# Ledger of designs, part 19: VHH binders against Protein FAM237B (FAM237B)

Target 1, 88 residues: Protein FAM237B (FAM237B), of Homo sapiens (Human) (a0a1b0gvd1)
Amino acid sequence: DFEFQKGVLASISPGITKDIDLQCWKACSLTLIDLKELKIEHNVDAFWNFMLFLQKSQRPGHYNVFLNIAQDFWDMYVDCLLSRSHGM
Key: E = the ipSAE of ESMFold2; O = the ipSAE of OpenDDE; V2 = 0.75 times the mean of E and O plus 0.25 times the DockQ between their complexes.

## First folded at step 17 (VHH; framework vhh_8k46_1)

Design u6 (from t3 with S104K; at its last look DockQ between E and O 0.83; V2 from the best seeds 0.75)
Fold by ESMFold2, look of step 17:
Structure u6 (fold): chain B 88 residues (1-88), chain A 121 residues (1-121)
Amino acid sequence: as target 1 above (88 residues)
Amino acid sequence: AVQLQASGGGFVQPGGSLRLSCAASGFTFDDYWMGWFRQAPGKEREFVSYISYSGSNKYYEDSVKGRFTISRDNSKNTVYLQMNSLRAEDTATYYCAADRMEWKGTYTDYWGQGTQVTVSS
């Protein structure tokens, strides 16, 4: 669920606010499945389950991948939010 | 039979460069992320770099960012690591690995034999 998804990202970016644009959240999640070529179901829950997997993995490089994808998500989300607010 | 053959190691002066190669066989190369890892004596094996299936996404450990570049050629089933501005701290045995990058189903990893990189005056 959405609170779980926020929790995964908030664990490394405490500045995430409570007021979330759900359309931007869903769009960015689904876009990253394609952009990162993830071999998962094409839905938001699958994306964040995969993110949790990377975050908790014992394999050393997986956390680095997690942090990188999380940053990309945040950058895309902020751009999406600004675009919806100003018609850009 | 799965094989990962790493090569290109050697002795180099600080500030020098080396290019590692890892040729793969016995599995569908395109279905795997490829990675480089290293281990110095008395230390745990550490992550160096990953590259996604097509090569479109690349990831680096912080200490090598800007100095090392990972690449792959899926037509040759080969992954590379270009190492520039080498430091004594880069001295290690370097290993390539294949990772399906899947959280469900069978978890599959393959590891190659290492190649020695020694950076010394």
Scores: ipSAE 0.718, ipTM 0.879, lowest interface PAE 0.8, mean pLDDT 87
Fold by OpenDDE, look of step 17:
Structure u6 (fold): chain B 88 residues (1-88), chain A 121 residues (1-121)
Amino acid sequence: as target 1 above (88 residues)
Amino acid sequence: AVQLQASGGGFVQPGGSLRLSCAASGFTFDDYWMGWFRQAPGKEREFVSYISYSGSNKYYEDSVKGRFTISRDNSKNTVYLQMNSLRAEDTATYYCAADRMEWKGTYTDYWGQGTQVTVSS
C-alpha cells in the first residue's frame, strides 16, 4: 500500500506525498534494506513496516535510527529523481 | 545465561577520554545490534549510540556526535565506546545493550550492568 508508505514519512516530510516517482521510491526502499543491514523480507512493504516499527517504538534509540534511515532515503530518492531527469 | 559486562568507566577531567568495553556472552553476538545508553541521576535513560550487526552502520545521539565512536569486534563478542572530549554533562552510568532490531511482533533485548563515568574538574 503506497499510501501507507507515504504516511510513514509524512510526519517528517509533509511534502513527500506530492509527485512521487514510484520507481525511485521502490528502488531506494530496496537498496536501503541492504545498505542498512536490515534483516527483513526484501520488499518495499517490509521496509516501510520496519520504518513504522522504528518510528512508533518506545525503545530508546529506535527513533534516532528511524530519522537516520529516513534522511538517507530522502537523499537517495532525490538523487534518483535528478538522475532520471538528466536521462541517466 | 546472557551476560553483558561493561568496563572502562572512571573519573576524568573535562576534555579527557575514556574507552568503554562491553563483553557479551550467552547469545549470538552478531545477530544483535549493540548499543550504549546512559542515565544521569534524576534523568531518564537515554540513547547514546548503536552499531549494526557487522559494524557497517553507526548511529549517535546528537550531543555525542564527533566525540564518541562506537565499534565492535565480533570475534571477541565485544562492543566499545571511545569517548573523547568528555564534558561534565556526559557524567552518567553507562549501559551496554543488545537489540535484535527486527519487527516480528516481539523482540529480545538484553541490558548489562552499568559502569559509572564521572567527568569533573
Scores: ipSAE 0.742, ipTM 0.886, lowest interface PAE 0.7, mean pLDDT 92
ESMFold2 (binder alone), look of step 17: mean pLDDT 79; pTM 0.796

## First folded at step 19 (VHH; framework vhh_8k46_1)

Design v1 (from u5 with T106K; at its last read DockQ between E and O 0.86; V2 from the best seeds 0.81)
Fold by OpenDDE, last read:
Structure v1 (fold): chain B 88 residues (1-88), chain A 121 residues (1-121)
Amino acid sequence: as target 1 above (88 residues)
Amino acid sequence: AVQLQASGGGFVQPGGSLRLSCAASGFTFDDYWMGWFRQAPGKEREFVSYISYSGSNKYYEDSVKGRFTISRDNSKNTVYLQMNSLRAEDTATYYCAADRMEWPGKYTDYWGQGTQVTVSS
């Protein structure tokens, strides 16, 4: 559910209200599972469920982790879009 | 039994440095993120820093970025917090914690006893 996933990220990126590139979105989500050492199922839904978990958690620090990963996702996603537009 | 034993706290002047250590036992250390938290009198416990399982990813509260560095040695089951350029507002009881950080999961975490850090001229 990409609309759900966009909703999670909408709090930090107004640009996410636009249509997403599914290839970049999926690739970045999966890449971050590994890069951030997340012990979750290796799929896009699991990543964003985990992100929602962090976002809504009342434990100190979880929201900071959410913000960090969300920002890295957005940066990676934008880079992916730019790379694709240049023939990559 | 799970144990988190923090040490390294003390009294320092503003601009000084301290290095906290937390020795863990009773659980599989590298299955957990490790974190440092602090609580000042009359305030809620707040996040200071997290470090991921292998140590490859580190997270910091904004007010400590550039001054504090978290690290871990999984061979010693120990997490560290290097605190530089200490300020009066860093005065607090510092706590070490383990967070499984898995999903879905039991959301198990462990907390140790605090170590006092006092920054005062």
Scores: ipSAE 0.854, ipTM 0.942, lowest interface PAE 0.5, mean pLDDT 93
Fold by ESMFold2, last read:
Structure v1 (fold): chain B 88 residues (1-88), chain A 121 residues (1-121)
Amino acid sequence: as target 1 above (88 residues)
Amino acid sequence: AVQLQASGGGFVQPGGSLRLSCAASGFTFDDYWMGWFRQAPGKEREFVSYISYSGSNKYYEDSVKGRFTISRDNSKNTVYLQMNSLRAEDTATYYCAADRMEWPGKYTDYWGQGTQVTVSS
């Protein structure tokens, strides 16, 4: 559910919803599962379901973790786009 | 049974340092993220720091970044909070907690007893 996935990140970066590179999106999502040691299935949908869980959680600190992982995703995604020369 | 025992609190002057420890037992320590939280009188409990299973990922509330350092030793089932450059605003009871950080599924959290940190002249 790609529209769902875009919605999660759009809450912190609205411009991302207009020009999505699916290859970079998938690669960054899967890479973060490993780098952040997430206990979830290794697929894109699982990553974004976990991100929504953190975003909506009532547990103190989950939102801070969400924001940090989302920032890392954005930084990696932009680097991926620049490497592919997308948008230039 | 599960136990989390926080210690190392005390009285310090502004600019001072303290090191908190939290010893854990009764669960598989390295299957959990560990966190520090604090509560000042009349305030809600707030997030201070989290550390991932292996210690590779660390997270901090903005007001403590650069002053506090979380760490863990999985061989000793212990999480630490090194607090430097302490300010009066850091005065609170500090709590440690274990968080499985797992989805989907129900939450599985353990909370420890607090240790008092008082920063005053």
Scores: ipSAE 0.725, ipTM 0.889, lowest interface PAE 0.8, mean pLDDT 87
ESMFold2, look of step 19: ipSAE 0.716; ipTM 0.885
ESMFold2 (binder alone), look of step 19: mean pLDDT 80; pTM 0.799
OpenDDE, look of step 19: ipSAE 0.851; ipTM 0.938
ESMFold2, look of step 20: ipSAE 0.693; ipTM 0.871
ESMFold2 (binder alone), look of step 20: mean pLDDT 80; pTM 0.800
OpenDDE, look of step 20: ipSAE 0.842; ipTM 0.933
ESMFold2, fold request of step 22: ipSAE 0.698, 0.690, 0.685; ipTM 0.880, 0.877, 0.870
ESMFold2 (binder alone), fold request of step 22: mean pLDDT 80, 80, 80; pTM 0.799, 0.800, 0.802
OpenDDE, fold request of step 22: ipSAE 0.851, 0.852, 0.853; ipTM 0.939, 0.940, 0.941
ESMFold2, last read: ipSAE 0.709, 0.709; ipTM 0.879, 0.883
ESMFold2 (binder alone), last read: mean pLDDT 80, 80, 80; pTM 0.801, 0.800, 0.799
OpenDDE, last read: ipSAE 0.852, 0.853; ipTM 0.941, 0.941

Design v2 (from u5 with T106I; at its last look DockQ between E and O 0.87; V2 from the best seeds 0.00; counts 0 for: SAP .712 > .668)
Fold by ESMFold2, look of step 19:
Formats: sequence, C-alpha cells, structure tokens
Structure v2 (fold): chain B 88 residues (1-88), chain A 121 residues (1-121)
Amino acid sequence: as target 1 above (88 residues)
Amino acid sequence: AVQLQASGGGFVQPGGSLRLSCAASGFTFDDYWMGWFRQAPGKEREFVSYISYSGSNKYYEDSVKGRFTISRDNSKNTVYLQMNSLRAEDTATYYCAADRMEWPGIYTDYWGQGTQVTVSS
C-alpha cells in the first residue's frame, strides 16, 4: 500500500506527506530497481517491499543500504518535482 | 565446498595503507553482493562496506568513507578493500562475506576466515 511506502521513507524525510506526486513516485521507484540492480519484480510495490525488507533486516549492512537507496530516492523525487514545475 | 579467504592484513602505522583481498570459490560469485566486516576483541562485528553484483554500487560505513575503497574483479572471483589513512580505531579482524541480496527468496550468505589489521605506532 501507498501508506506503508510513505512510512518506510518517513525515517529520513518526515515532511513528505503533504502533496505526493504519484507519477514522480512511480518513476523514481522503477528507475531505482534498474539503477541498483535489484533482483525483484519490476513494479513499485516490489521495490517498496524490498525497501521494507532492508529496513527490518538484522543482517549487518542492510540498514546502511536501505538508508542510501532511500536518500537516492528522495533526491531523485525532488529533482522530478522540480522538472515538472516547468510543465505546470 | 565454499571458500572465502581474506588476506593482506598486517601491522601498519597510523596514516598508512593496506590492501585486503578475498578470493572466493564454490559458488557463483557474480550472483552475490560482497561485503567487508570487522570485529575488534570484545566488540560486535560491524559493517564496513558492500559492493553490488557488477560493482556499480558501493556502500560504506560512515567512519571509513573517503578512506576505504571496495572493488571486485568478477573474472578472478575476488573482492578487495583498499584501506588508506588508517587509524588506531581501524584495528580489527576483517572478514569478507557473500550476500545474495534477494527478496523474496532463500536467504543465503557465506562468511570467510578473517585477516588481522593492526594500526599502532
């Protein structure tokens, strides 16, 4: 669900909930599957299930990977929002 | 049989450099993320670095960023850790590990024998 997706990311960006751009959200999620070489299905739900897996994992290093991918997602998402402002 | 052997440790002065190597056999190396971990006596094993399947994505614990570089050579089934600007706090036994990094799926990982790194004047 979209609510759990926002919950997963809230640990690094608590102000993200006001006006979510769903197209940017989907595009950034799918792009990161490819960019990070993730072995998951190519869809938004699969990406965020994998992120939840990393976040909750007890294996050393998985949380570091989670934080880094989450930060990359946020940076890409903000850039996507800025790009769309040209097309108001 | 799966084998992961870390080597290249030793004694070095603060500010010095070492290059660790980990040769792998007994599994499909290219299907695994490779990682470096370290453990000082009486402390918990801690994450140092990860590298993705192709080597295109690299991750570091904050205290080693800018000083350590992970790399891999899939043609030689080997992962490396270049350690520069070494500090006393880097003293530990260093281990390499393989991690499928796959979900959903069977969690499979392998751990190697460690190599000692001692940074002292």
Scores: ipSAE 0.719, ipTM 0.888, lowest interface PAE 0.9, mean pLDDT 87
Fold by OpenDDE, look of step 19:
Structure v2 (fold): chain B 88 residues (1-88), chain A 121 residues (1-121)
Amino acid sequence: as target 1 above (88 residues)
Amino acid sequence: AVQLQASGGGFVQPGGSLRLSCAASGFTFDDYWMGWFRQAPGKEREFVSYISYSGSNKYYEDSVKGRFTISRDNSKNTVYLQMNSLRAEDTATYYCAADRMEWPGIYTDYWGQGTQVTVSS
């Protein structure tokens, strides 16, 4: 559910309401599972469920982790879009 | 029994440095993120820093970025917090914590005893 996923990321990127590149979105989500050493199922839904958990958690520190990962996702996603647009 | 033994707190002048250590036992250390938290009198406990299982990922509260560095040695079951350029507002009781950070599932929290850090001229 990309609408759900965009909703999670909307808190840091208002531009996320635009159409997404499915391939970049999926690839970046999966890559971050590994890069961030997340102990979750290795799928896109698990990643964003985890992100939502962090975002809504009342535990100190979880929101900071959310923001960090969300920012890295956005940066990676934008890079992916740019690379694809240039035929890379 | 789970134990988190923090040490390294003390009195320092502004601009000084301290290195906190937290020795863990009673659980599989590298299965947990380790974190530092702090609580000043009359305030809620706040996040300071997290470090992931291998140490490859580190997270910080904004006010400590560039000044504090978290690290861990899994061979010693120890997490560290290097605190540089200390400020008066860093004065607090610092707590070490272990967080499993698994999803879906039960997040487990282990808390150590606090170590006092006082920054004052």
Scores: ipSAE 0.837, ipTM 0.930, lowest interface PAE 0.5, mean pLDDT 93
ESMFold2 (binder alone), look of step 19: mean pLDDT 80; pTM 0.800

Design v3 (from u5 with Y32N; at its last look DockQ between E and O 0.90; V2 from the best seeds 0.82)
Fold by OpenDDE, look of step 19:
Structure v3 (fold): chain B 88 residues (1-88), chain A 121 residues (1-121)
Amino acid sequence: as target 1 above (88 residues)
Amino acid sequence: AVQLQASGGGFVQPGGSLRLSCAASGFTFDDNWMGWFRQAPGKEREFVSYISYSGSNKYYEDSVKGRFTISRDNSKNTVYLQMNSLRAEDTATYYCAADRMEWPGTYTDYWGQGTQVTVSS
């Protein structure tokens, strides 16, 4: 669910309430599964479920990992938008 | 049985360096993220650093960024924490932990014995 995914990221990015480019969103989610070596199912839902898991975890360090991955996602997502807008 | 044997702690002056090691056994080492945590007297245990399965991804708490470096040698089932530019506030018992970081699978949380790090002039 896309609204669920936005909710997860909303904690660090207030701008996430704006219209989302689904292509960039999906691509970045899947890319980060590999880049961050996440041992999850290779799909967008699994990525954001994992992100929620980290965000809500009581284990020290999990929230730090969440913030790191979330920031990288946002940066990657913005870059994707810019690249598409400029025809790059 | 799972074992995490940490070593390398000791007494150092501010600005000094220490290298912690944690030797792991009893589980598949490269199927786990490895982490370092620390607990000062009267405080809760806090996150210091995590390293992913292959070592390609590293995470640090803000207070140790640029000073501490986590690494691992999967051929030796060992995780390391190089601590440079140590400060008095780094004084704590340091713990090594393993975390499978799987979802939705089963979650394992292995903790080793602590090693004391004391930074004092």
Scores: ipSAE 0.845, ipTM 0.934, lowest interface PAE 0.5, mean pLDDT 93
Fold by ESMFold2, look of step 19:
Structure v3 (fold): chain B 88 residues (1-88), chain A 121 residues (1-121)
Amino acid sequence: as target 1 above (88 residues)
Amino acid sequence: AVQLQASGGGFVQPGGSLRLSCAASGFTFDDNWMGWFRQAPGKEREFVSYISYSGSNKYYEDSVKGRFTISRDNSKNTVYLQMNSLRAEDTATYYCAADRMEWPGTYTDYWGQGTQVTVSS
């Protein structure tokens, strides 16, 4: 499941397949379910299955939504990594 | 039956503005993303904009960002497209559509009759 998830994002940002932080990955995935009002089960696998659905959809506009959510995920993930290096 | 009725098209000068409306009936409006699409003669139908269930998330094709604004009024079952700084390339038939945005499953593809936008001279 995790390798599948990395594969979806790697098509947008190849560098992200290096060593990843699983806690940041999970937190950002779950947060985006709520933030984007997604009608899916609240778990990481459901989020990335939905992302694949958008990526592979033939409906005009779904790829645009995919790219925007993927960018938001990347931005949040990077912020999460930075925060973990600077504990409070 | 599901009905989507787009209106507000017309002729406009370059740099002008138009506001499109799409009234919906026959389905639960709040359970659907709403989208605008356009098709020029001899071209494929292209995505213009999407808006999420509550209106809190909005998406635009790159060529219309900063010029077009999508909005919705769930109390009136209506989605809108404010089009500013119109250009000749925006000339097309504009369609609204509903999209349940559900997974797993296939989405239902409800399309309205289009409204013509012509940006002249």
Scores: ipSAE 0.733, ipTM 0.887, lowest interface PAE 0.8, mean pLDDT 87
ESMFold2 (binder alone), look of step 19: mean pLDDT 77; pTM 0.770

Design v4 (from u5 with A98K; at its last look DockQ between E and O 0.61; V2 from the best seeds 0.00; counts 0 for: unsure alone 64.8 < 65)
Fold by ESMFold2, look of step 19:
Structure v4 (fold): chain B 88 residues (1-88), chain A 121 residues (1-121)
Amino acid sequence: as target 1 above (88 residues)
Amino acid sequence: AVQLQASGGGFVQPGGSLRLSCAASGFTFDDYWMGWFRQAPGKEREFVSYISYSGSNKYYEDSVKGRFTISRDNSKNTVYLQMNSLRAEDTATYYCAKDRMEWPGTYTDYWGQGTQVTVSS
């Protein structure tokens, strides 16, 4: 669910507690599946399940990949919010 | 049988360069991320770099960013590590590894033969 998805990022980013823009969240999640060429189902839940897998994995390097994709998601999501909002 | 053979190591001065290669066989190379890992004597094996299936996405441990470049040639079943601006702390045995990058996934660790990189003056 959305709380779980937000929880994945909140463990890295302080205070990600604002109301989520669902359109930006979905669009950025799906776009990253394509940009990163992830071999997962093309849906939002699959993306965040994969992110949780990377975050909790004990295989060396998975956490580095998680952090890099999470930062890209955040950057894209903020850009999406700015393009949709007028300082709200 | 899976085979991973790293090569191209050697002795270099600080600031020098080396290019590592890893020849792979026994699996569908294009279906896997490839990675470089290293282990210095008495230390745990650590992540160096990952490269995605097509080579379009690359990841690096912080201490090697800007100095090392991973690449792959899927037509040759080979992954490479270009190592520039080498430092003494880069001294280690370097291994390549495959990772299907799936969840959930089952794998058996196989590191193959590594190649020694020694940075000293």
Scores: ipSAE 0.699, ipTM 0.877, lowest interface PAE 0.9, mean pLDDT 86
Fold by OpenDDE, look of step 19:
Structure v4 (fold): chain B 88 residues (1-88), chain A 121 residues (1-121)
Amino acid sequence: as target 1 above (88 residues)
Amino acid sequence: AVQLQASGGGFVQPGGSLRLSCAASGFTFDDYWMGWFRQAPGKEREFVSYISYSGSNKYYEDSVKGRFTISRDNSKNTVYLQMNSLRAEDTATYYCAKDRMEWPGTYTDYWGQGTQVTVSS
């Protein structure tokens, strides 16, 4: 559910309301599972469930982790869009 | 039984440095994220830093970025916190914790004994 996932990122990126490139979105989600060493199921839904968990967690530090991963996701996603726009 | 033994706290002047260590036992060390937290008198316990399983990913509270560095040695079952450019507001009891960063079932499941850090002129 991309609408759900966009909602998770809305707190850090107001521009997320725009249309999503599904290929870049999925690829970046999966890549970050590995890069961030997340011990979750290797699928897009698991990634964003985990992100939501961190975002809503009352445990100190979880929100900081959320913000970090969310920022990296956004940066990676934008790079992916730019690369595709240039025919890469 | 799980044990987290923190050490390295003490008294330092502003601008000084300390290196905290936390020796872990009773669990598979590299299966957990490790973290540092701190609590000043009359305040809530706050996040300081996290480090992922291999040490490849590090996270910091904004006020300590650029001054503190978390690291770990999985061969020694130890997590460290290098604290540079210490400030009076860094005065607190520092706690080491292990955390399972997984979904479902993500939680910080154990806190060790604290080590006191006092920054004062």
Scores: ipSAE 0.834, ipTM 0.926, lowest interface PAE 0.5, mean pLDDT 93
ESMFold2 (binder alone), look of step 19: mean pLDDT 77; pTM 0.775

Design v5 (from u5 with Y32N T106K; at its last look DockQ between E and O 0.75; V2 from the best seeds 0.77)
Fold by ESMFold2, look of step 19:
Order: C-alpha cells, then structure tokens, then sequence
Structure v5 (fold): chain B 88 residues (1-88), chain A 121 residues (1-121)
C-alpha cells in the first residue's frame, strides 16, 4: 500500500504525509531501480520493499546505502514536483 | 573453494597513503557488491565502503569520504581501496566481503582474510 511506501521515507523528510504526486513518485522509484542497478522486479512496490529491507537490515553498510538512495529519491522527487508546478 | 584475500596493508605515518587489494575466486564476482570493512581491537567490525556490481555506485562511511576511494576490476575479480590522508583512527584490520544485495536473501555470504593497517606517529 502507498501509505507503507510513504512511511519508509518519513524519517528523512517531515511533511511527506502531504498530498503526493503519484506520477513523480512512480517515475522516481522506477528510475532509481535502473540507476542503482537493483536486482529486483521493475515496479514501484518492489523498490520500496527493497528500501524497507535495507532500512531494517542489521548488516553493516545497508543503512548507509538506504540513506543514500532515500536522499537521491527525495532530491529527484522534489525536482519533479518543481518542474511540474513552476517549470523549473 | 571461495577465497577472498585482502592485501596491501602496512605501517604508515599519519597523512600517508596505502592501497588495499582483494582478489576473489570460487564465486560469481560480477553478481556481488563488494565491500570493505574494518575492525579495531575491542570494537565491532564496521562498514567502510561498498561498490555495486558494475562499479557505477560507490558508498562510503562518513569519516572516510573524500579520503578513501573504492574501485573494482571485474576482469581480474579484484576490488581495491585507495586510502589517502590516513589518520590514527584508521588503524584496524581491513576485510573485504561479497554481498549479493538481494531481498529476500541472506546476509553477506563470503568474508576474506584481513590485512593490517597501522597508522602511527
């Protein structure tokens, strides 16, 4: 569920609970599967299940990877929103 | 048999440089992320750096960013760590490891023998 996906990212960006642009959300999720070479199914749910896996993993380094990808997602998502709202 | 052998450690003064290598055999190197980890006496093993399958994505623990560079050569089944501007806090045994980076999946399945890095005045 989409609420689950938002929950994964909430710790990085307060206010993520505002109305979400689903087109930007989907596009950024799918793009990161490719950019980060993730060996998962190419769909939004698979991306966020993998993100949850990294977040909750006890292996050293997985949380560092999670934070890096989450930050990239947020930056891309905000840029997507700005481009659709202000033509930036 | 799976073998991961880290080498290139040594005794160096603060500010110095070392290059670590880890030669791998007995598994599909290209199907794994490769990582460097370190353990100082009396401490838990900690993450230093990861590199993705192709080498396109690199990750660093905050205290080593800008000083250490991870790389890999998939034709030689080898991962490297260039360590510059070394500090006393970098003193540790350094280990390489393979990580399939899959879910659902197991933790990192392959760990190498370590190489000692000692940074002392």
Amino acid sequence: as target 1 above (88 residues)
Amino acid sequence: AVQLQASGGGFVQPGGSLRLSCAASGFTFDDNWMGWFRQAPGKEREFVSYISYSGSNKYYEDSVKGRFTISRDNSKNTVYLQMNSLRAEDTATYYCAADRMEWPGKYTDYWGQGTQVTVSS
Scores: ipSAE 0.716, ipTM 0.878, lowest interface PAE 0.8, mean pLDDT 86
Fold by OpenDDE, look of step 19:
Structure v5 (fold): chain B 88 residues (1-88), chain A 121 residues (1-121)
Amino acid sequence: as target 1 above (88 residues)
Amino acid sequence: AVQLQASGGGFVQPGGSLRLSCAASGFTFDDNWMGWFRQAPGKEREFVSYISYSGSNKYYEDSVKGRFTISRDNSKNTVYLQMNSLRAEDTATYYCAADRMEWPGKYTDYWGQGTQVTVSS
């Protein structure tokens, strides 16, 4: 559910309402599973379900982790868009 | 039984340093993220730092960034918190915790006994 995923990220990036490049979105989600050592299923849905879990968790520190990963995702996603746009 | 034994707390002057250690047993250490938390009198327990399974990813609350460093030695089942440039507002009881960070698996966290850190001139 792409709209669900956008909703999760919207809390830190209001601009997410714009058109999304699905290829970059998926690639970045999967890459971060590995880079951030997330013990989840290796698929996009699992990534964003985990992100939602962190975001809504009452456990101290989980929201901080959420913000960190979300920021890295956004940076990576924007970089992906720029790279594709420039033919890199 | 799960055990988290924190040590290294004490009294220091502002600008001083301390190194906290937490020795873990009773669970698979490298299957858990490890974290440090602190609680000052009259305040809620707050997040200080997390470290991922291998130690490749580290997270910090804003107030300790650049001053505190979390690390772990999986061969010793120990997590550390190097605290430099300590401030009076860092005074608190520091707690070590383990977090599996699994989804949708088990949501288990373990807490150890606290170690007191007092920063005062």
Scores: ipSAE 0.842, ipTM 0.931, lowest interface PAE 0.5, mean pLDDT 93
ESMFold2 (binder alone), look of step 19: mean pLDDT 77; pTM 0.770

Design v6 (from u5 with T106H; at its last look DockQ between E and O 0.81; V2 from the best seeds 0.78)
Fold by ESMFold2, look of step 19:
Structure v6 (fold): chain B 88 residues (1-88), chain A 121 residues (1-121)
Amino acid sequence: as target 1 above (88 residues)
Amino acid sequence: AVQLQASGGGFVQPGGSLRLSCAASGFTFDDYWMGWFRQAPGKEREFVSYISYSGSNKYYEDSVKGRFTISRDNSKNTVYLQMNSLRAEDTATYYCAADRMEWPGHYTDYWGQGTQVTVSS
């Protein structure tokens, strides 16, 4: 669920999810599954469910991983937006 | 049986370096993230570093970033922690751990015995 997905990222920055570009969102989510070697199904919902798992986990270190992946997602997403704006 | 054997601890002066090693056996090492954790007296065990399955992704607690480097050698079933620019606040027992990092699914968690690191004049 897209609203759920936005909610996970918004926990880092409340205004970050406004006016979402769905194609960039999907592409960045799927790319991070591969880049981070995540053992999850290869789909957008699975990525964000895993992100919520890390965010809510009580195991030390999972929150640090969550924050790092979330920052990488945001950086990639912004780059994607800029590329699409210039590449039409 | 699963075993995680941490070594390389010792006494060191501030600014010094140590390299910790953790040899693993009894499980498929390549299927696990490996981590380093530490515990000082009277404190909860805290996260130091994680490394992903292949070693391509590394994560650090903020206070050690830039000073500590995690690495792994899957051919030797070993994870390492290179600790540079050591400070008194790094004094703790250091533990390695294996984390399957799967979800949803059964959370699998293996811990080694710790190795003492003491940073003092």
Scores: ipSAE 0.693, ipTM 0.873, lowest interface PAE 1.0, mean pLDDT 87
Fold by OpenDDE, look of step 19:
Structure v6 (fold): chain B 88 residues (1-88), chain A 121 residues (1-121)
Amino acid sequence: as target 1 above (88 residues)
Amino acid sequence: AVQLQASGGGFVQPGGSLRLSCAASGFTFDDYWMGWFRQAPGKEREFVSYISYSGSNKYYEDSVKGRFTISRDNSKNTVYLQMNSLRAEDTATYYCAADRMEWPGHYTDYWGQGTQVTVSS
């Protein structure tokens, strides 16, 4: 559910309401599971469920981790879009 | 029994440095993220830093970025917090914690006893 996923990311990127590139979105989500050493199921839904978990957690530090991963996702996603726009 | 034994706290002048250590036992250390937290009198406990399972990913509260460095040695079941350029506002009781950080969700599972850090002229 991309609308759900966009909702999670909307807290840091108001421009996320725009149409997403499905390929870049999925690729970046999966890549970050590995890069961030997330102990979750290796799929897009699990990634964003985990992100929501962090975002809504009352545990100190979880929101900081959320913001970090969310920012990295956005940066990676934008890079992916740019690369594809240039035929890469 | 699970234990998180912190050490390294003390009194330092502003601009000084301290290195905190937290020795873990009673659980599989590399299955947990390790974190440092602090609590000043009359304030809520706040996040300071997290480090991922292997140590490849590190996270910091904004006020300590560039001054504090978290690290871990899984062969010694120990997490460290190098604190440089200490400020008066860093004065607090520092706590070590272990968090599984897995989903379906798990929160920080274990907390250690605090070690006092006092930064004062």
Scores: ipSAE 0.850, ipTM 0.938, lowest interface PAE 0.5, mean pLDDT 93
ESMFold2 (binder alone), look of step 19: mean pLDDT 80; pTM 0.803

